# VHH binders against Lysine racemase: the designs that were tried, part 5

Target 1, 368 residues: Lysine racemase, of Oenococcus oeni (q04hb7)
Amino acid sequence: EAIHRSTRIEFSKSSLAYNVQYTKQVSGAKTLWLAVKSNAYGHGLLQVSKIARECGVDGLAVSVLDEGIAIRQAGIDDFILILGPIDVKYAPIASKYHFLTTVSSLDWLKSADKILGKEKLSVNLAVDTGMNRIGVRSKKDLKDEIEFLQEHSDHFSYDGIFTHFASSDNPDDHYFQRQKNRWYELIDGLIMPRYVHVMNSGAAMYHSKELPGCNSIARVGTVVYGVEPSEGVLGPIDKLKPVFELKSALTFVKKIPAGEGISYGSKFVTSRDTWIGTLPIGYGDGWLAEYQDFQLLIDGQKCRQVGQIAMDQMMVALPHEYPIGTEVTLIGKSGKYENTLYDLHKHSGVPPWKITVAFSDRLKRMVV

## First folded at step 1 (VHH)

Design k6 (framework vhh_8k46_1)
Fold by ESMFold2-Fast, scan of step 1:
Structure k6 (fold): chain B 368 residues (1-368), chain A 123 residues (1-123)
Amino acid sequence: as target 1 above (368 residues)
Amino acid sequence: AVQLQASGGGFVQPGGSLRLSCAASGFTFSSYDMGWFRQAPGKEREFVSAISSGGYSTYYADSVKGRFTISRDNSKNTVYLQMNSLRAEDTATYYCAARPSLEEYLSGEYDYWGQGTQVTVSS
């Protein structure tokens, strides 16, 4: 962890709250569960979880048991859904922490029944409608699970059922229509639990009116973190507020003569005498090699990152000498310019959700 | 890309047994429901048996209940049909088929089909 250097992630509480309200308005959902998996999409698990309720969030969704435990140990008693399958031996601990726990098979339920003892587990059934990852795929398999839960009500509460749409943000909606039809066919005539949740960011933004009976809960990440799920193809980019900023500061400034190489292997060679700044950020922090030559922002000016990105440091070309400590915006606003996650995606080929989750725990996370 | 290769057919006398296999490739086998269908010369294609993606649920046509057993091995991308107490009426080309779960097996349509394997039950 390197929290005492200038490189940091800042995320906006007010922008996150705005995006929650906007998502509820567009989708018509009365309940919003925020995905805080993968360190809250890189924004900081505990930092986001601590402010989520104040932003209008009604519950948290995590991918693994340890994320949920970390939230509870931080003193947060919000609703928590564990989306990923857990090892059956941890069923008692999931019950003790009052997690809504995702289950993908009847065999898992049979094994859990043997070890729960006095614990009663809140169960969320996973239905695979086309993601081919987790969950049951036939109406009979789903019915068998529901019947088992009802026959073993001493150990289980049937509280949730869900599916995940693979292509809800794709302009070609043929695959979404197939998954939607599969979902309704599979649940037809079955006993439904308290929580029926199918709307990820794309479904909430573009398809909520097509999901009667299961459009009251939005289980979203990307859109709340300020990224339009289709990146402007299906919905407007400017209706969401950016949440994520990445900032640093110059640690060293020097002038180098024309013809000199900068950083490893001298792949970048100056054509004229050039001021070069050094930043305390590299690929070990999550500033990936694919981001090579991106235009950074300093004092309202565009400055190109130059030379090879090193593990802990990189260089930027400057139009003139700047003082050590001058702020550098890698993602965010500076003067009249803004570097968006969409801009970095266009430059690198790395999509916004992969950009933010790739930043390491070396970077301090700050709520602003 | 998607291929379903049925095998194990042949000639057998009434009362005999055969085991059919269907080797699947080009898709995530463990996430698909699998079915066996048959078609005799001059007759419509009919459902024989189906198995859910996880193997928990099986379905059989009334004509084969108690005689045929469907099973699958997801580690080998293969579905099997064990056929016992074969009758002359079981003579047909047997087709392996795969689908996403959209309906109950007996009323559903299948997206992917193999070329089939011939079963002949005769003296």
Scores: ipSAE 0.000, ipTM 0.099, lowest interface PAE 22.5, mean pLDDT 85

Design k7 (framework vhh_8k46_1)
Fold by ESMFold2-Fast, scan of step 1:
Structure k7 (fold): chain B 368 residues (1-368), chain A 123 residues (1-123)
Amino acid sequence: as target 1 above (368 residues)
Amino acid sequence: AVQLQASGGGFVQPGGSLRLSCAASGRTFSTYAMGWFRQAPGKEREFVSAISGSGDRTYYADSVKGRFTISRDNSKNTVYLQMNSLRAEDTATYYCAAKYGSSWYSPNAYDYWGQGTQVTVSS
């Protein structure tokens, strides 16, 4: 829709592949499932899904049914897990597309059993060990679900079981230990399926050795997209390669006299005659108001974004006149400087995964 | 809901100093980013300074950078604005504001506002 302008997201295929191998090495996981939910963490759902296998990814995890359908309709037959619960009326569609489908209750299974045909639904049982989001919380409820799946093997295949660790990237691991202990307590003595997957990025990077019998599958997002889950506190930043860059170019350049306001509300007023550049990016693209005054990179120099960020455009203060079309790096390298997602997090208070996800489909996504 | 009370204003000569305080009551103070704004007679309300909930990030308008310092004490539910080298153009009513769940200042997204405290810089 707005892909015919200079503003674009570039993501590195080689860096993504490196991060996949690094995550497998650190965790010891034989299998890596990449989370591609929320437009592949903003990197582009189909662009990432099309190259994932080549990068060493063994399966894709999406949060909603529609993401899985979009991947299938693009001609991709890779393994797909639907992490979020779906309305039971869509169970036949999930079965048809061969999704590993997350289920949180026995009542859901009983309702699905009434509407499923000859194609079996591949079932992933959600266990709530403390995140308080989805899944059963008691051993009895879990046992009842497993027994139901075994009694109705004509409609269901019991293929997966999982939990999500809320604080696996926290230096204080008390909550992680509590969830881990609860997980082992709940599954003790139960029939396990072929996919037992508990390792999100933090668990894979910091706790894999503490998860015997449950550490062969890493179901990860942030670490593969080049973000250290603790941002350097628990693990080294420099062992991961940056994946995400955001670039634009000056569409207009003008000199503004001292004493004039820049953009809406005149919240920034020039103290001297100043060269101002205009960029075709605003909060409608995902460059949030929280990013005001961030230092952008132009021709190896730091240039402050000035005035209020508008819906479709924003302005930057320049040290001198630049030609229209001069490249601006918002996230990435320019000369001796680099703006990382960690830098933008430090500036804005918005964490790296929320930064990348917030970029709208107005921006062109390019594999580099 | 959070309630904010700004105080510490007064009369001061050019070159003098004042410390403003903003006391917060209600829900957990450390979850809010805090900001200071000012409004002179006949002018729009303008941004002065902001501080993240943790206190580790601070932001300043160019007109006050190097002269003003924002800080907070989460144990006392209070944010401070230390104003040094005051100028006649700093004369305004100063307001404090809070934004829930944010570690960053957003000019038009502050959720709660306090009553102002008047600062007059004159000989």
Scores: ipSAE 0.000, ipTM 0.125, lowest interface PAE 19.9, mean pLDDT 85

Design k8 (framework vhh_8k46_1)
Fold by ESMFold2-Fast, scan of step 1:
Structure k8 (fold): chain B 368 residues (1-368), chain A 124 residues (1-124)
Amino acid sequence: as target 1 above (368 residues)
Amino acid sequence: AVQLQASGGGFVQPGGSLRLSCAASGFTFSEYAMGWFRQAPGKEREFVSAIYSGGDSTYYADSVKGRFTISRDNSKNTVYLQMNSLRAEDTATYYCAADTYFPLSYESSDYDYWGQGTQVTVSS
C-alpha cells in the first residue's frame, strides 16, 4: 500500500446515493443489493460498504467468501450475499457470519449437511439459464435441491434463487430473451424462496417490466457506480451521476528545450520548449499501458501523458511551468473539462468496469 | 457561443493557388492552437497543418510540406492557410479547428472546436 502519495481515488457518496434511488425508480425494485466485489469495483470494499446503507442500499453482494468476512470483521452487519462458489469445508464459517450462500449442486449440499452445526446455512440456489458459469441446468436438479433443503431444515434455510443474465445490456436482446424464457420454464411449479433475484444492472434498467415475480430485487453494480451499462446505446448517460475520480499531483517538473528531449510518439509534435511533469502513478497502481498518451487535466488545461508508463511513475507534457504539488486530474473534472470513464474506454479499449477494478490496493480510497 | 468560419475555397486548376481564412469568435483565440483538416468524399478527416497559439511553431502533413503555409493573426482572431501548387488530390472540404490540448495532435478527435468547412476543388 502506498497511501502517503498524492495519488488517490475519490468517490462521491451523494452521487452513489443518487444512482441508487434512480435505479430503484427506473426498475421499480423495492430492494437494491449493491455488488461490492473486486474491491467494490475498485472504489474500496470497506469504504463503500460502510456508507452503503446511508445511500439507500439494502444489502451487499460479494463474489468470494473473504470479501464477506472482511466486511463482517470491519463491524458491518448488513445483509451479505456470496455469489461465487465456496469450498464446502467453509460452509460452517458462512453459516456463522450469516451470509446468504450460493450453492450450485446437490452434492455440495449433501457434503455441507455432514459438517454444519446448530446454526442454519442460508442458501441461495444458482440456476444456469445460458451464462454457462455456475448453477444447475435442469428442473429435476432444482427440484432435487429444494427437496433436500426442506428435508434438512435443521441445517439449511432455503432463502434465495437466482440466475445471471449475460447480455441484458446488449441492444440485441435475443440472448436475454432466451435466458429469460429458460428461467421461467425452469422455476415453473417450484417452491420459491423469499429472495428471487435476477436483475443485474442491464436487466434492472432495460427489462424489469419483463420480469414479473422476479423484479423486486435489483442486484447491481455498474449503474450504481455511475456507469450507464450500455454506455448510452440503450439509456441516457446524463441521468446517472459520475462517482469515481482519480487524482494525483506533480512531484517533479523540468524544462526540455525545443529540438531535444522526450519522444511523444508518432501522433504528437512540438518545436517549442516543453515542460515535463512527473506523477507518482504507474501500471503497478493500475494505470495500464493501454492508457498511454491519454489526456490529463491540470488547472483546466488538457495535457497529454507522454513516454512509457513506468511501474510507479509517469510523465505529462506541460504548456508552462507548474509548481510541485499542482493537482492533476486523471479521471474527473478540472475547470470546464471532464475526463469520464467513457472517454478512457474510447481511448484504451478497456471498458469502464475493468478500468476501475484494475486500480491496486496501493491507492488511497476517499469518500467525498 | 463558439464559432469558426472558414472561407476562401473554390474552383482552381492544377498548379493554382488559394488562400483559406478561418475567423474565430466566442473564445480566447490567442490561447488556442489552430489546425486545418480536410475530408475528401468517402474518406476520413485528415490532418493538414497546425500552428501553436503564439504563431512561431508550425506543422505540416508530408503531403503538403513545401506547398502550404499556415499563419495566424491573433489581433484579428483569424488563422490562414496559403495553398500553392495545388494538385487534384488536394480536392476536399477544408475545416479549421481549435484545441487547448498540449502537445498538438494529428488526431481530429483531440480538437475542441470545429468550423463548417470550405470546399476546395482542383480540376482542369
Scores: ipSAE 0.013, ipTM 0.460, lowest interface PAE 7.1, mean pLDDT 88

Design k9 (framework vhh_8k46_1)
Fold by ESMFold2-Fast, scan of step 1:
Structure k9 (fold): chain B 368 residues (1-368), chain A 122 residues (1-122)
Amino acid sequence: as target 1 above (368 residues)
Amino acid sequence: AVQLQASGGGFVQPGGSLRLSCAASGSIFSSYAMGWFRQAPGKEREFVSAISSGGSDTYYADSVKGRFTISRDNSKNTVYLQMNSLRAEDTATYYCAAEWGLYDSPYEYDYWGQGTQVTVSS
């Protein structure tokens, strides 16, 4: 949708591949599963999924069943984990598409057992280590689930177990230590499946050495997409390669006299005759109101976005007349300057993963 | 690191019994879960049985339930597999494995014994 505009997301295949290799090296993980949830963190679900194996990715993790189905329907046969809970009525479909499927309760398993028929579901058990979200909280409940899976091996394969570390990228590791201790307490003495996966980006980058027996699989997103999970506090930002760029082009250029208004908080008024460019991007595309007044890059020069960001367009102040069609870099490199996701976070208060996810399906995604 | 020595294999008639032993050295044995795996000619290595570090939990492959019994003696740093009612299909090289956690997949264990051959035939 709206893909015939100049505004587009470009993402680097070579930078993504580099970040995969770097993450494996730092974590020591032999296996890397890339999170492609929320349109691959805004990079494009199918575009990223199609190149993931070539980049050294060993499997894909999605949040919802529909993401997994879309990948399969595109002809991709890679390993896929469904991290979010699914309605039990869809258990046969999850099995048919060969998804490793996350399960949070024994009652869900008992219900699935009644409807799987000839299907055999690959099961990933969710363990709640303190977030009060999904998964079982006690060793008894976990043992009961494992016993049920073993007693019903005609309908189930016990293939995975995981927990999610909510604060593994926080310099204060008290919450991470509590979750880690609870994880080891809960699994102690229980049979483990082939896939034990607890390392998100922060755990893989900063805590892998503290996770003996469960540090062979990294289930990561942020770090592979080129964002340091702590944004430089716990690890260096320059060891990862940027993946994401956002570009557009001037659709209109005009000179406005001193004293004319462009709205900002009420009114922005020019103090001198000023060249103004128009860009075909607005908040309907994901360029949020919080990004007001950000410095954009045109032909190696910084140019301030001015006036109110509209639904489909916005204005930029120019030092001189540029031709219509002149490229504008909103995120990425232009000449010797670079606008990073960290720069936009500092300006807007919106963190990098929320910036990229917020770009709508109106923007075309291009592998470069 | 832990070093494992498997022993007790040999030739046996169908219906016979064998007891396999796995002696551990080089680390604190009581901190490790122990597993037995087997590999028949032309097949992948498959799970047989496992026992938790404290010995309170035991797991068996469906094919051996009721016939095999896993046990451990932490004072002797040894795990045992008592195999009864042996069949031709049990013919394989049997491997013991150690890891801090309890697994039924051979690819999750880092420490392995050299194996002991069990042949069930006339």
Scores: ipSAE 0.000, ipTM 0.192, lowest interface PAE 19.7, mean pLDDT 87

Design q1 (framework vhh_7qbe_3)
Fold by ESMFold2-Fast, scan of step 1:
Structure q1 (fold): chain B 368 residues (1-368), chain A 119 residues (1-119)
Amino acid sequence: as target 1 above (368 residues)
Amino acid sequence: QLQLVESGGGLVQAGGSLRLSCTASGFTYAMGWFRQGPGKEREFVASISWSGGSTYYADSVKGRFTISRDNAKNTLYLQMNSLKSEDTAVYYCAADYEWSGYLEDYDYWGKGTRVTVSS
């Protein structure tokens, strides 16, 4: 981690807590599991996980075993769900760390049964309702898995069952309705575990009332991190609080005469004498080439990023001379202006969740 | 080598005020205040960016303490109001390229200045 640079991510604990409560209010969910996969959507795996309970989060969902292990090794004993498939050879370690572990096939369960020994694995069954991502696709296969878990209760606890709704944030809900109908068809008449969880951010915000018996748990990421899943099409943007800020500071400032090129390859040429600042952030940090010419904020003023974004640095046009060390807000508020993740999406074509996830581990993450 | 020198500590009654100063031997990018009370480990108090545009405070001091800096004098300040007995500690000035609430992030430290708050 390059912690001895000014460039850093700040995320708001109070805004995250507000979004948790808002999501519970809108969805009616009694339980909220926060997705902290991909470095907590770029916010910092351990930084987010350490404050999650205080923010009203009831459990954490990760995509890979290593994320869960990192949380446990940091001393966090919160409920953890592993959403992604794990190699069967790691079933004993998943049990040792008390993870609710996602299982997609009967063959995986049979193999795990042979190696668990004294361990008892908490099992979450994945059901594929049309996304073709993970899980069983037929009622027979699902019933066979449940019967196996009941017959091998010395090695397994049947604790969870879920599906993932694609397109739950789409104004055209035909695909969502198909998945929902398939879900109820598949589970009809089966023994249900204590955790039935189908609500991702879109389902929690827009479809909770349509999910009777399956709407008590919200397993969400995007909405808690302050991004409206439809970006205002289906729900109001202003009811969520932004969580993520990205800030840096000028490392160099100079005046450049009219007609001079800025940065490598002279991609941008000054039309008048211009003060130019240098920032210690580039595409190697996750400030992608698609973000070229974005308006940054300095002391409540809009300043255009100019010239080619380099691996470790980039340039910004300044209205006047600023001292070295002057703070620059790339994402967040400065004076009367705010650069939102929606603004950067509109500028770049890169969606908000991909923007935050793409920032590298070189950037320091701070709770504010 | 950068040196930090704290001053302004002393004995004050509960509800009173003190202003701490920290003078650096050269320009610093980010600066902060930490404290260590009797029988406690060193804890974060406040930090400030090089421009003064961003500040962070520990919850226990928020609304009572104000951090500021004068870059022309290479000096950091901590204005402490509504002091409580629990604020009794040795206060340390720290400097780094970035600011944070994390002890491990600071490269340079002063020797500390003692603040005693009587009830």
Scores: ipSAE 0.000, ipTM 0.092, lowest interface PAE 24.5, mean pLDDT 85

Design q2 (framework vhh_7qbe_3)
Fold by ESMFold2-Fast, scan of step 1:
Structure q2 (fold): chain B 368 residues (1-368), chain A 121 residues (1-121)
Amino acid sequence: as target 1 above (368 residues)
Amino acid sequence: QLQLVESGGGLVQAGGSLRLSCTASGSSYAMGWFRQGPGKEREFVASISGSGGSTYYADSVKGRFTISRDNAKNTLYLQMNSLKSEDTAVYYCAAEFYDSSGYPLDEYDYWGKGTRVTVSS
């Protein structure tokens, strides 16, 4: 069934737990909700969700209803926030699965009120402070929603309110300051629910002191997965522990004579008899063309990927013959060397979070 | 109230160049260019991080197009060189509003009517 059985993503439970504690320490947040969108940033939706509580995660944030349902169907009863607004016809299902459900309009609430029957929906109000994506934009509209929720407490629980800070990881904080001021203006004098959550990774790491009364919950992704949100500009990259590793194993090993090209159309030509290994990973698995010629790690040595990356395999130059089955570390540690997501970013121009989400579902995900 | 306004589109001969601009009403995390040609779904073209430190390109445009931004002017650019007939499309400026740069397309929002680029052979 599996074409590339040796190629796998390993993610560190202990490093994820460390990053959770570090984020709580830096931000001062006592509660951390982990974003698990895009297959948990490529780490594996269910694999991450199953260990999140043990790592000190207090809740999961998903983008769409189906992600939340998948987590519940896997037997996970943790707190789940649905960040994206859902079609009103699914309000009863969201209630049945005990999701904190994001709502962007009074009209949605009025429609939900008519169909909930005996269900009581846990509501998270979206406030638009400048992203123009979701939520109400005026104090009047926000007040009207809160009043509606209080008047219809048989169908709704007013449990959450939030906004997104578009530029909290940007060195130019003008837009962040404007959104922050707008947020406080909009909520002034209003009844607040138990969950007030405005801190994404950038806000949690760089701006938590500027968010009094709204800095007890961090709703984060990138930083917990071991990636510095500003790419090292606003904070040090070495304070977080790497979570993500990518490993494979040699499927073939052969000696190529001097003067022979590696793969069709390749610009790599051997100057001496060279040992070449084959790896069961290619661009169809998410090892993109931009990663060509990256130095991989084998038995504590740097070995250059050579020739064109194919759909399902690629080649690596070896200092000597290795047995078939020898482990190859593409991202992670081997001996004294480490290939980080930042190293691959510097080589390819592809940022760390885009690297991890690009790996296909065919790759096995495992907790280590 | 974030708005994205595209400009710089037009008619150009194959092999020519165009520079697209997108002015935002404020700063954004990550920004990108997307396009939709006749009879096609909307496709990714290029993206740039909030700091401008990292860029990512679709294979079809890599080496021909360059994305850049001027954060002081809240302006995103796309320099398009060696244009081909298959580059004919409406080009949209997009901004990402989460803490990570999302790809695929469904992780970006769009504000703007787009700017049309027509490449004749």
Scores: ipSAE 0.000, ipTM 0.178, lowest interface PAE 17.5, mean pLDDT 84

Design q3 (framework vhh_7qbe_3)
Fold by ESMFold2-Fast, scan of step 1:
Structure q3 (fold): chain B 368 residues (1-368), chain A 119 residues (1-119)
Amino acid sequence: as target 1 above (368 residues)
Amino acid sequence: QLQLVESGGGLVQAGGSLRLSCTASGFSYAMGWFRQGPGKEREFVASISWSGDSTYYADSVKGRFTISRDNAKNTLYLQMNSLKSEDTAVYYCAATPYGLDYESSYDYWGKGTRVTVSS
């Protein structure tokens, strides 16, 4: 961790709260569970989890057991769902920490039953409707799991059931319609638990009215973090508020004569005597090589990142001399200009959710 | 930061019924009721998961007491039926992120509400 540098991630609590409210309004969902996997989409696991309740979030969804444990150890008593499969030997720990725990097979349940002792595990059944990632694929297997849970109510509570829609943000909805039809086919006539949750960001934003009986819970990430899931193709970009900003400051400033290369092997050469600033951020921090030549914002002006991005440092061309310590906005607003995650996606080919999760633990995360 | 406030205690005749309530000043994952009778150790009574789908009861109250919650009001209830003199105690509301049945897992406690069951 290199938190004593000027480079930092700032994320807006008020914008996150707005996006929660907007998602609930659009989807009609009364309950919103926020995905905080992969360091809360790069925003900071504990920083986001600590403010989620105040933002109107009703529960947290993590991908692995250790994320849930970290949240509990930080003193957070919010509802937590573990979406990813856990090794059965950790079933007693999941129960002790009061996680809604995702289960994908009857064999896992049978093994857990032998080791839970006095623990009673809260179970979320995964149903595979076409992704082939996790969950049971047949009505018979699903019925067998439900029957086992009811026959072993001393060790298990049947609290949840879900599926994941792979293409709910795709303008071609044929795959979504196939998964939706398979979901209703599989659950027809079965005993349903309290939590039936199928709406990821795309389903919540575009398909909620097509999911009767299964549209009361939105289990979302991308949309709450301020990214429109289709990036404007299916829904408006401007109805969500940006959450994520990345800022730094000039550590060095120098004037370079015309005709000089900024770094050895660089394709950028100065056409005039140019002021060059140095920033304490590089690809080791998550500012990837694909972001080369992106226009950064300094004092309300667009300034091109120049030369090769190094592991810990990079350079920016300046219109004039700036003081050392002058703030640089890589993602976010400066004066009349804004660099959005969509702008960086268009420049680099890297999608918004991959941009934010790629930033390393070396960067300080700040709630603003 | 969770605060718990119990209400509903009082004097009731043996064989009677009483309903306890506990309001929380924030989210909670799981909640429970504990009691401490005169000259006795504090003992577990009942617990409920946040969803309401998992409930646990002490053998001494099973079939007589019912724990429930209203998540819209963030309120926990204990419906006590067929009350016995042995049920006389101060009843405590508690909340935990860690375990439904284990006293050491409960991090937040109310101040208690007194229940007296007379012959």
Scores: ipSAE 0.000, ipTM 0.106, lowest interface PAE 23.5, mean pLDDT 85

Design q4 (framework vhh_7qbe_3)
Fold by ESMFold2-Fast, scan of step 1:
Structure q4 (fold): chain B 368 residues (1-368), chain A 119 residues (1-119)
Amino acid sequence: as target 1 above (368 residues)
Amino acid sequence: QLQLVESGGGLVQAGGSLRLSCTASGRDYAMGWFRQGPGKEREFVASITWSGGSTYYADSVKGRFTISRDNAKNTLYLQMNSLKSEDTAVYYCAADLFESYGSTEYDYWGKGTRVTVSS
């Protein structure tokens, strides 16, 4: 961790709360589960989890067991869903931590039954309607799992069932309609648990009215973190509030003459006498090579990042000399300008959710 | 080289409306409008980010002017409403490209389009 540098991620608690309320309003969902997988989409697993209830979040969804354990060890007793498959040997631990645990096969349940002892596991059944990732694909297999859970109620509670929509944020909804129809076909006539959750960000924002009986829970990430799932194609980007900012400060400032190379080894050469600043951020922090030459913001001015991004530092061209310690906004607002995650996506080809997730544990995370 | 071509300027009466357009050849960039009135320095009017996600306005035009862009057509617009005599100026389209060499604001400028507001 390199938290003693000026480089830090700031995320807005008020913007997160606003986006939770907006998502509930648009979707009509009474319950919102926030995906905090991959370090809360890079925002900071524990920082986000600690404020989630205050923001109107009703539960947390993680992808792996260790994320859930970390949240519990931090003293957070909120509802937690484990979305990804876990090795059956960890079923007793998942039960001890009171996780809603995702199960994809009858064989997993039979194996868990043999090792749970006195533990009772809360079970979420995965249904594969077209993602081809996890879950059962036939009504018979789903029925067999439900019957097994009911026959072994001393070891299992049948609490959840879900599917994941692969293309709910696609303007062409043909694939979404096919998955939706398959979902209703598969669950028809089956005993349903208390938690029926199918709405990811796209489904919650664009398709909730098409999911009767299955639209009370939104299990979302991207939209709450301030990113419109279609990036403006299906919904307006200005109705969500940006959550994520990335800031740093100049550690060194120097003037170099025209014709000199910046960050030697690079292909960038100054066309005129130029003031150059150094920033304590590089690709080791998650500022990827694809972000080369992005315009940063300093004191309300646009300043081009120049030369090759190094592992721990990079350089920026300045309009004049600035004091060491001058704040630099890489993502966020400065004066009349703003660098959005959409702007960085357009520059780099890296989509917003991959941008934020890529920032390493070296960066300090701050709730503001 | 990027070329910016403004159009839509002309004579309009006070209280009227006018829409300026700026067509850019080539690449995506941050864009804005500036103006220079008779005997005055060039001043900022409005700007818009590459994505169109954020817009900024000078206090003198806020609420009256709207900046927008159509990225499919590589075209920037300035919708000017409730025009006043003090809005009389040559309006310049400006763009800032990713390849600019240390420029802090708008590397490329159009030739300008004249707007005259009469009583």
Scores: ipSAE 0.000, ipTM 0.125, lowest interface PAE 20.8, mean pLDDT 84

